VHH binders against q9y6x5. Designs and how they scored, part 70

Target 1, 379 residues: q9y6x5
Amino acid sequence: LPPKLLLVSFDGFRADYLKNYEFPHLQNFIKEGVLVEHVKNVFITKTFPNHYSIVTGLYEESHGIVANSMYDAVTKKHFSDSNDKDPFWWNEAVPIWVTNQLQENRSSAAAMWPGTDVPIHDTISSYFMNYNSSVSFEERLNNITMWLNNSNPPVTFATLYWEEPDASGHKYGPEDKENMSRVLKKIDDLIGDLVQRLKMLGLWENLNVIITSDHGMTQCSQDRLINLDSCIDHSYYTLIDLSPVAAILPKINRTEVYNKLKNCSPHMNVYLKEDIPNRFYYQHNDRIQPIILVADEGWTIVLNESSQKLGDHGYDNSLPSMHPFLAAHGPAFHKGYKHSTINIVDIYPMMCHILGLKPHPNNGTFGHTKCLLVDQWCI

## First folded at step 23 (VHH)

Design la4
Fold by ESMFold2, fold request of step 25:
Structure la4 (fold): chain B 379 residues (1-379), chain A 123 residues (1-123)
Amino acid sequence: as target 1 above (379 residues)
Amino acid sequence: QLQLVETGGGLVKPGGSLRLSCVVSGFTFSSYHMAWVRQAPGKELEWVSTIQGSGGYTYYEDSVRGRFTISTDNAKNTLYLQMSSLKPEDTAVYYCARTQYKYSGEWTPFDVWGQGTQVTVSS
């Protein structure tokens, strides 16, 4: 029987929420499986890029989804959350659901994972939902479990995406204990419902389940704003993305724009593209603009305005506040094992191993995840 | 026809309570996020609270936290705002409105509005 895998993302689930809030259902899931306490994600620590890194094993410069807002100078195309369905943006990589469903006698299913409603390399997930944030978790789960149980060829890889705690994290900030406690309790109840549904349908014992996230969240404040309009006139550049990593396309000499920006704020680093630190793996793609501005944690780049968000992400991927967790359960995984850290790009080769797929070239290291798996020599 | 109808406004003393209702017709409100927005005399619109229309997570403006509760009743296609411990600064016209959340962490502009219901808090 081919192995089956369900990959679940709760967007914006910061790793230390696990220690700072109560999760009886998630803790039981972990107790019977494995936990990776911190997953080091990719820079920039935004939703579209990190979800694509999970399913491709690639850094953003390699898979081409380099931000939530992008511009391609060759084609003159723009990418945004209202304009994200053009396969052009996604075609620089092959996500795991495409590879999976092209295998003999296999299909893939998706409930809202970024990119699964796009025909990447002329191939769209075999079963999918068009993105709509107002579709309940229960409906997403019902579709996924129906497809896992009732499809021919069988669904062997499925994805499930949920917008919380990201939406609440942005709205309230991660330090709002009252609102975040209520939100996180509801998420734990959804995890309980997920496990109960899988047990009732006879899927639990033979399905591998990964519960993870794309990034964390940090507290923002009206006292921590960087006003870009105070440093440079709009006429000198085109703004491709704003905060916390601004993408600047100069309209005049690049060095002149850089010099106007470099002393703008002590809480912001300004990089020419060739000077972006190598540890970011964020340089070698034409969609990365000639100048980027990277705000310090908790600082917001604005255009002479206030900010409505009390929490944000997108910052340096070395920051613990940007890191999600990973938990997993199923026949491929040990029981009761905790691991301190992996890189988010390591998830892809692990998933390929579980599914018996040959991974495409990627930036992950299979050895980093061997200790999670029952069929591997750990040391 | 696409319609939002608010009711339940009125005059109330400080410390009192009101329950606002917003009856939805012409669309499936569980497919959207629903919000309450208010406008005090001579002031700008102020967001009050938002809820996932399918019955989910809620958000509150700081000045109403702990005093107001947003909720839904799917059987009646109705959005509620339970208001308690009312203060004179809560005096406003209260509107219900429709929005959506996106992957980018942004909310769409409010595209459908009710007529508003007046809430007046005074001695």
Scores: ipSAE 0.506, ipTM 0.806, lowest interface PAE 2.0, mean pLDDT 92
Fold by ESMFold2, fold request of step 25:
Structure la4 (fold): chain B 379 residues (1-379), chain A 123 residues (1-123)
Amino acid sequence: as target 1 above (379 residues)
Amino acid sequence: QLQLVETGGGLVKPGGSLRLSCVVSGFTFSSYHMAWVRQAPGKELEWVSTIQGSGGYTYYEDSVRGRFTISTDNAKNTLYLQMSSLKPEDTAVYYCARTQYKYSGEWTPFDVWGQGTQVTVSS
């Protein structure tokens, strides 16, 4: 029978939550499988870009989903969380569920993973749920497991997405131990429900399961605001995205806009597109605007308003606070193995290997994940 | 026609209890998040609690956590707020409202509101 893989994301699950909070169900999952303690994600450390990087193995500049809010000057199109379904935005890459279901006798299923309700290259996930954040985890899980057990052609690749702990991390901040303990306990219970459901349906021993996330979360404060209005008039630019990486489309001379912003705050780096650090791999796409502003960790860029958020993400991808984890269990994975770090783009070629798929050109390195896999030599 | 109708308000002494109800019509209740929002006299609107319409996750403002319980009865298309250990500071008009959570980590503005029900906590 063909190998099967379930990819699960809990949005905004910071890697060090595993060390700072109790997760009896997740720790048992890890004990019987593998853990990657830190996954270095892609810049910017936002939801849409990082979920697409996981399933394409590409940096954001290469897959074209470069932020949660984007503008394309040629087509005059806008992308946002309320306007994300135009295939135009997604078609610069081929996600793994498309490759998978185009194979003979295979299909793909999805419960809410970003992009799975979009016909990418005229191909939409074989089974999917339209995104709706008010659908319970139980319903998402029940649909996924029903499709894994009862589909012809069989579902060999499935995705499952959940909005926590991101929502609560934004609301309370990651350092609010009292509130985050409650939130993370609920998430651990959901992981317990996942494992129990898979066991009851006879899937647990022969299904490969990856539990990961797209990014972490850092603590914010009303004392750490960068007010753009103090540095530049709104009339000189169009704001494509605000915080913590602002995307600035100048309305006047670009150098003039840059010079007005350059000394705006010691807690913000201002980059002309050509000067964005090479280590970000965030330069070579027309959707990246001519000027970006990168706030320091824990700082919020605002337009003369207070912030309602106590936690945020999107910062420099070298920051440990931005890193998620990866845990996995199943016949492809070792038991009781811990690995320190991989790059988030490495997940794609590993998944292709597990599924027997030929990866598209990508930025991942299969060698970085070999030690997780029972069929590979760790040398 | 979208409609939210609150009931159950009234006068109660400090330490007392009330249950607010919000009957929903004109949309699929389980497809949204539902919230309670209150406005004390002369004050701005204050968010109180939110629930997934499917009956899943709940969220509470810190000052009401442990005292208020948000719940739904999907068969009746009804949102509830069980209020206990009431304080004078809880005196307000209580509204039910509709919202959603997005991939971006943001909540939509409240787009559908009820007429409100008065809760008065006083000796």
Scores: ipSAE 0.623, ipTM 0.838, lowest interface PAE 1.7, mean pLDDT 93
Fold by OpenDDE, look of step 23:
Structure la4 (fold): chain B 379 residues (1-379), chain A 123 residues (1-123)
Amino acid sequence: as target 1 above (379 residues)
Amino acid sequence: QLQLVETGGGLVKPGGSLRLSCVVSGFTFSSYHMAWVRQAPGKELEWVSTIQGSGGYTYYEDSVRGRFTISTDNAKNTLYLQMSSLKPEDTAVYYCARTQYKYSGEWTPFDVWGQGTQVTVSS
């Protein structure tokens, strides 16, 4: 039987949560598998971009999902949560579930992973759930496991997405120990449920499972606000994305807009598109706007000096607070092995290897994950 | 027709308890996040609590945590807010509304509202 892989994402699970809170179920999962303590995600550290990077192995500039909100100046199209189903946005890359179906005549399944309800390169996940945050983890898990067990062609790749602890992180802030302890305990319980269900169904020993996240969370405050209205009039630009990385589309001369913004705050870096630091790999895409504003960690860009979020993400991808973790279990993985760090784009070639797929050109390095795999030499 | 109907409001002394109900019709609340919001006289609308319609996750404003409990009865299509240890500052019109969480980390605007129920906490 072909190898099977379940990729699970708990949105906004900051890596150091593992050190600061108790996760008996996840720790047990890790004990029997592998852990990567820190995963360096891609810039910007947002949900759509990073989830697509996980499944494509590409930087955002390459796969074309460069933010949660995007604008294409040529087509005049907009991308957002409310408008995310146009293949136009996704077709600059080939996600692994498409590869899985096209290369091996297998099926893929998805429970609300970003992009899985969109026909990408005229291929949609064989089984998928439309995104609805109100659907329980249990229902999502039930569907995924049903598809893994009862599909023809067999489902060999599946994704499962959950919105916590991101939602709570935004609401309470990651430094709220009381609320976050409760939330994270619940997450651990969900992991327990996942493991238990897989065992009950006889999948546990044969299914490869990856548990990871797209980004972390940093503490925000009303005392750390950057008000753009203090620096530039709204009539001079269109705001495509706001915080903590603002995407600015000038309505007047770009240089004039830049000059108005460049000294707006000591806690915000302003870049012309061509001057965006190379380390971000966030330059070579037309969907990246002419000017971007990058707030310092914990600072929020606002228009009316108000913010409802006590936690946020999207900041510099070198910040530890932005980093998620990766844990894995299954026949492809060692037991009781811990690794310090990988890049989030490294997950793709690893998954391709596990599934026996030929990876599309990607930015990942398979060598970074070799030590996790039982069939590879670890140097 | 989409409709939310709040009940259970009233006058209560400080330290007292009330249970608010919100009956949903025209849609299934399990497909949404349901929320309680309140507006005190002369104050802005304030979010109080949210529950995942499927009964999974709950969220509370800090000022009400430990005192208020949001819950649902699927069989009755009813949202509840159990309020205990009520304080004068809890005095407000309480509304139920529906919302959803988005990938971006934002919540959709409340698009369906009830008429509200008055809660008055006074000695």
Scores: ipSAE 0.826, ipTM 0.923, lowest interface PAE 0.6, mean pLDDT 96

Design la4
Fold by OpenDDE, fold request of step 25:
Structure la4 (fold): chain B 379 residues (1-379), chain A 123 residues (1-123)
Amino acid sequence: as target 1 above (379 residues)
Amino acid sequence: QLQLVETGGGLVKPGGSLRLSCVVSGFTFSSYHMAWVRQAPGKELEWVSTIQGSGGYTYYEDSVRGRFTISTDNAKNTLYLQMSSLKPEDTAVYYCARTQYKYSGEWTPFDVWGQGTQVTVSS
């Protein structure tokens, strides 16, 4: 039988939640599988970019989803939640579900993973749910498991996306122990539901399951605000993206805009596009604007307004608070093995290996995940 | 076609309780996040609470946490706000509205509103 893989994302699940809270269902999942304690995600540490990096193995500059809000100066197109279905934005890469479907006797399914409702390279997921955050986890799980169990051609790759603990993290902040405990308990229960469902359907022993996330969450405060209006007149630039990484499109001379912003705050780094640090791998794409502003951890960039969020993400991808985890179970994975760290782009070549797919050129390193896999040497 | 009808408002003394109801017609609230918002005289609109219609995840504004409870009855397609330990500062017109959470971490603007129900807390 061809191998099958289910990729599950709980948005905004910070890695150290596993150390600070109880997850009986997830711990059981890990006990019978593997854990990567920290996953270094890609810069910027936002939802659309990182989810696309997971399924392409590419840095954001390479796959072209460089933010949740983008602007293309040539076509004058905008990308955002309200306009995310134009293949123009996604076609700079080939996600794994497309690769999978191009194989004989295989199909892909998706429950609201970013980009799965878009015809990328003229290929859309064989089965998918349109994004609606109000749809229950149960309904998403029911559809995914139905497709995994009864489809022809068989679904061999599936994705499942869930918005928590991101929404709660934004609302309460990650340091709110009372509220976050409640939210994380619910997430663990959902993992229990997932495992139980798979067992009931006879899928548990044969299905490879990866549970991960796109980013973490850091604590924000009304006391840590950077007001751009105090540094530059709004008429001098167009704001493409705001916080914590602002994308600036100058309406006047770029140097003048830069000079007005470079000393705006001691808690914000200002970069010309060509001066963006190499370690971010966030330079070589036309969709990256001429100037970017990067706030320090926990600081919020604002325009003469207060932030309503007590938690946020998108910061430097070297910060532990931005890192998610990865757990996995199934015939491809060891049992009871823990690994310290991988890069988020490493997940793609691993998934390709599990599914027997030839990976497209990518930035991942398969060697980083070999110790997780039963058929590989662990060096 | 799309309609939200609010009821349950009234005059109550401090420390009292009220239960607001919002009956939805023209759509299924389980396909949306439902919210309560309020506007006091001379003040701006204030968000109070949100519930995921299908999953039961709830969110509360800090000043009402522990005192207010948002809930739904799917069979009746009705949203509720149980208010207890009411304070004078809770005096406002209360509206129910629908929204959704986005990938970006933002909420969609409220696109359907009720007529509002007056809540007055006074000794």
Scores: ipSAE 0.906, ipTM 0.959, lowest interface PAE 0.5, mean pLDDT 96
Fold by ESMFold2, look of step 24:
Structure la4 (fold): chain B 379 residues (1-379), chain A 123 residues (1-123)
Amino acid sequence: as target 1 above (379 residues)
Amino acid sequence: QLQLVETGGGLVKPGGSLRLSCVVSGFTFSSYHMAWVRQAPGKELEWVSTIQGSGGYTYYEDSVRGRFTISTDNAKNTLYLQMSSLKPEDTAVYYCARTQYKYSGEWTPFDVWGQGTQVTVSS
């Protein structure tokens, strides 16, 4: 009887792909549910930070996953995609699956959402898959649906993560219509498989499903490179993260490093930590380095003259190219409703409401999402 | 003893077909992405195709799409590259290699390589 929710992320799904490409299955999903055309994500617009913001409702400075590559000066620990399982990094917040499964007679399930294979506050998702990008979408979906149908206590919150269109977006860039059409058709077919599987198992009518993403993608080019080696010697700093937001740990006086960098390129903003714009909510965490470099949209910070990527993300979160969408279907949601925008941090309190959970303190605003929900008065 | 062994190379006329095999030992190859990479004489390495080792999702370099098909046979721990409509510019040593995609949006460097098999497309 408890409400159930499946949260699905297709990594790097830029909001305007929905307008610019064909999605018959996703369009049918939206037609019978709701669409939020733009989700304003959090700065920096990277994978680990934004996936954790969805499930905590917090800005990156507040949940502590501030980038895909991090350094903590107090503990001397490093975080990376090959070293992401230490609970130390994740413990500054409580994600929704932890709160959910600590309720009486509830479980959580996860197919590879960032953090779900980590024991956060000594609590790991009740059912989970260890991250492995070579596991097929079908296998991820089969595990999730098996757990949703067959678990005791019942699974009431489940997550599913897929790496596309991020991988292809990096390779081709969002403007490559031919290649991205093929990629996005494959993703639409996976959405069709998802819906069909849920229908076949009798889950479709009583399961709330959110399909969203963490960020978009912008076009890059060999004509838009910022060569950091031309501006500063390697010996003056430790590089914690490179592009499009570089994280710089000075080895010499911070002001000297700043002065060497501040005029490096007209297409890069250089910030001392205390001067990072307030609108980023990206200052109040020790994992944010003393100097950050923020490339303009479509520019790539490199240590040499070449880059293999034709698409990237991580830029200023005000950029429409960085924004994903959100679609949802299920008994909690209206049918055929379109909404212009929400903040990505608003998803968490909405999900807590749907599941009957008390949200932890967070940066989301429930009022931004209430028009999506059948049990709410829309303003 | 991590090992990748390519076979199936040879001489073929333009427009012909050839199937390369890569037999894997010493690791669970379905837990990785598997790739074909080629090197023409005097040229840099060129990525050709990648597949999820566990099932089905594939990537192709643009010039081979529609002509080459990457596949696996998990029962035999074998990666294949079916090549058709071969052109002289497909002449290269073909390697199989192991990689993985990460949350960060990066592919790991190819950490395990085969010895290569020569493909020559010539009249």
Scores: ipSAE 0.651, ipTM 0.862, lowest interface PAE 1.7, mean pLDDT 93

Design la5
Fold by ESMFold2, look of step 24:
Structure la5 (fold): chain B 379 residues (1-379), chain A 123 residues (1-123)
Amino acid sequence: as target 1 above (379 residues)
Amino acid sequence: QLQLVETGGGLVKPGGSLRLSCVVSGFTFSSYHMAWVRQAPGKELEWVSTISGSGGYEYYEDSVRGRFTISTDNAKNTLYLQMSSLKPEDTAVYYCARTQYKYSGEWTPFDVWGQGTQVTVSS
């Protein structure tokens, strides 16, 4: 019986939602498994980059998905949420589902995890759903459990992605207790459905399940806007990504663009690429533009003076508001253990260990996750 | 080829109920999010409610929450809006429209619209 792992992401699930809202089903999951209270994610704290960091163990500069919007100057290719399927963008790393299905008698399944519908190194997940946000959680779960139970070779690694609470977090902001309470109760019900389905299918005892997220969410406001048009004319640069980390490709002398921007707002840091703080591990990739603008928490960079968002993410990864959690249950994990923090890149070598896979070179540290695992010495 | 057809509008007294229907053709209904949008006389378009085509998740504008219910019937390619406790300020042309949610946290623009159906709430 090879070990099996289901990796689940609820997008935008801020770590402190666990303390501030009621989650009877998730708390039961945690009680019989493990919790990591804060996962320090990678900069920038956006969806595509952090989901790829989980499954590769690499910083963004190393796996090449450096933002939700990217430009490559050599090929003149653009990446966006409507143009994300070109393997060119994904091929700088090997995600765990590719490594898994290269093993004898193993396959991988995916329900909409970013990148799983792309043939990375000419290899696509053995079973997958094309991304479509209108497909219900129930249908995603039904496909995943069908594949876990009925596939030959057996599915040993599966992923499942859900868009909430990110969508509602953007719409309402994390401080809207009434709306977020309703949204988070529905997510807890989905976790209950997941556990119930796994039990009914006889999978629960021998399947390892990780429930995590890519980032948190911070409150935004119309009072906290940074208007680039007030500081620099559009003709001087190409805008590759806007907020909260703007990616600026100068059309004129880079120093002139930098000087026009550096005093634009006290609520924004302006970095030449070589001056980006080393702690971000966000410098050594051609897809990172020559100038980046990093807004302070809760501030929004705009080209005009309005924004429709009440919550956002992408900010400095040292901010607790940007951190997700990780919970896990299964034969590989202790029962009733809580751990303070890990780095999001540590999840990959831990998953490789659980699955008996040789990890590719990565930035994670297996030692950081030892206390979660039954087969490891802790302390 | 792509077509959205609204029906079920009419005149109703305050406190009354109506059910709007939107029959779709020319695309896979369950593959998109569907929305109701309204325009009161002399006012801008106002989003009312959105549902996934599979019927899994529903969103409502605050002023209609608890009074309006969005739903789908995939077998009939039909979107519904059940409206109850209607108020004079609900008077508008109601449109159904198509959209989608993306990984980036953004909704696509409404790209397919119906012709609209008039709802009038008056004594």
Scores: ipSAE 0.577, ipTM 0.817, lowest interface PAE 1.7, mean pLDDT 92
Fold by OpenDDE, look of step 24:
Parts: structure tokens; sequence; C-alpha cells
Structure la5 (fold): chain B 379 residues (1-379), chain A 123 residues (1-123)
């Protein structure tokens, strides 16, 4: 039988949730598989960029999904939640589901993973669900497992996406123990449902399953706001993305805009595009705007109106609060093995290996995940 | 025709209870998140609670958590808000509306509203 892999994302699942809350189902999953305690995600630590990095092995500057909101100055196109279906935005990379889909006697399936409802390089998963946040996890799970079990050509790669605990993290803040405990319990129950479903269908022993997330969550406050309107007239620039990393498109001289912003707040770093720190791998793409503002952890960039979010993400990817985890189970993985840290781009070459796919050029390092895999030598 | 119709409002004493209903027509619950919002006199619109149309996830404003319960009856195509331990500060016009969660972590603006139902908590 060809290898099969299910990639599951619980959006906004901060890595240290595993240490601070009880996850009996997830822990059981981990016990029978592997855990990477921290996954260093890509900058910016937002949903679209990181999900695409997982499935491409590329940093944002390479795969071209550089934010949840983007602007291309040449084509004058905009990217956002309401406008994410243009292949133009996705075609700078080849996600793994496309690679898999193009193989003989294989197909891909997707339950609302970002980008999976878009034909990328003229290829779309044989089975996919359009994004609808109101569709239950159960329904998503039922569809994805049905496709994994009954499709012809067989589905050998599938993705499953869920919006929690991100939504709750934004609403309540990650430090709200009462509300987050409730939410995280539900997440664990969903993992239980996933495992049970796979067992019921006879998939559990043969299916490789990765459970991960795109980013964490940090606590925000109304007391930690950076008001750009206090620093610069809004007529001098176009805002492409706002918080916690603002993308600024100057309408006047870039230097002048920069000078107005550079001292706006001691809790915000202002970068000209060419001066963006190399460690972010966030420079070499035309979709990155001329000026980037990066708020400190827990600070929110606002205009005249304040944000009501108590939690947010998108901050420096070196911050532990931004890091997700990775757990995995299946014939490709060891049992009872824990690993400290990998880079999120490392997931892609690992998945390619598991599926027997030739990876496209990527930024991942296969060596970082070798210890997770039963067929690899672990140094 | 998309329509939301709120009922169940009224005058109640502090500590009392009310159950608001919102009958939905023109669309399916499971395709949206349903929310209650309220507006007190001279105050801004305030979000109160949201529930997934498919069930399973509920969100509450801090001030109402433990006192209010949002629920749905799919058979009746009705959204509910059970309010208990009501306080004078809960006095407002209560509206039901629909929304959706986006990848970016934002909620879509409410695009369908009811006419609202008045809740008055007074001794």
Amino acid sequence: as target 1 above (379 residues)
Amino acid sequence: QLQLVETGGGLVKPGGSLRLSCVVSGFTFSSYHMAWVRQAPGKELEWVSTISGSGGYEYYEDSVRGRFTISTDNAKNTLYLQMSSLKPEDTAVYYCARTQYKYSGEWTPFDVWGQGTQVTVSS
C-alpha cells in the first residue's frame, strides 16, 4: 500500500499549552508516536504564511504568501481572506498536495487547509472543502477520512484544518485560564474523535498522522497600543497590513515616511525593506512592502480605533509564545519519542520522505526530523 | 428573504431571568455563526455571545459568562439566549445576527440583523 499522510492543523495552538493544560487524548497520541515540543514558525507568524510554509518548506519570501493581507504593486492585486482564490498569489510555490496529486495513482484531499481550494499550478486536490468556519470538525473529519478510505485513485495525502484554539485565543487571550481550559479540552476531545474515527475505519495503524499548528498566541491589552495616527498622517501611506506587523506602502517619499515612523514607539521596530533582519527571511519578495513595522510582543498597532483582541499573533518568530508544536503517529514514526525543536519548514521534506515524493527546492532540513522517523539514522 | 426575528424581551427585576429567541429564515444555521449583541441607551453596540451554527463552540463576553447561555434548536431554526441573574447593566436592546470566522482571525461583519428586543432590568 502506498504511504498515506494526514496533516492536521489546530490554528493558534501555542506549544506551551501542552505543559499548562491536560490533554489526555493528545498525550495518548504522543505516547504512541512522537512529539516536537516547539516548532519555530516563519515570520510573520500568521495563518496563511505559516500554513503555506508547512506544505512548501519555504520561507515567506520564497513561497510568496507573505501575510494574510498582501498587495502587489505591479498587478495592483490585493490578497485577503475575502480575496484568496487567485492562483497568482499561490503559484510562486508548489505545495505538497499538488506534488502528490500529480503522481500516478495518487490523489490529495483537503478539509479547509489554507490554499487547498485554489488551483495552484493548474492543479487542485481531487477532494476538498471550501472554507466555512461553521462546518463542524466532525463533518470535516468524516469527509477527510472517507476520502482517505474510499477514493480512487487513493488519497495518499490529506489535510485537515480547524480554527481553534485561535479564535478563542484572540477573544479571551491566552492567559485566560478558565476560558482557554474549556476550549483546549474541546480540542483534546476532537483529537480523541480523530483517533477513534481512524480506528473505526481501520486506518489508524497504516495512516501517518501529523498534528500541528501554525502559530501560538500572546496576551494583548488595551494598555499596550501603538497608534500610528499619532506619528504620521494616514494620507502619507497605504496600509497593507496592520498588526502586529504593519506593511506600509508610502504615498510620499519612503524616507520621509520612515522618518515619521522610526520613533513612533519604543515598542515597535521600523524597518526599511532592505534592513529587515536576515533571520526573518522576509526580504526577497516584491510583495513585502517598502516599510515594515514590527510591534513588540503583546503590543498592538492601531489606527484611531483600538483593537478589542485580547490575544494576537504575528510577532517575532523567535518568541516562544508564537511557537506551535508537532505531534505525529503512524508507521513512519517512532513511538514514545520527544524532540525539542524543529523549524516549521522542516516539516515539508519530512512529509515528502514519508510519502516518497521528490521535494521541490525548499528551506527545510531533513536532518532535523530524522530522529522522528523509524527508517532513518538518528545521530 | 433573509430574516432574523428576536422575541422574549421584557421588564424583569434584578436577579431575574429571561429567554430570548431569534427565529431565522432564509438561511441555514449550520452555515454561519450566530451571535447576540446588545446596545444600551447612549452606549455602543456590545457583543454578548456567539455560537457555531453547527454547534460545539460558544463564546461569551466576560460580563455575561456564567449568567447567559447561548443555544440553538435546529428543528425550530431558532437561536436562544437564556439570561439569568440579570443586572441593571444588562438593560439594552438585544439583537441576533450572523457572522463567520476568517483565516486571519477576524470575524466577518454582521450582515443580517433582527429588529431587536428590549430587555429592561429594573427594580
Scores: ipSAE 0.769, ipTM 0.926, lowest interface PAE 0.6, mean pLDDT 95

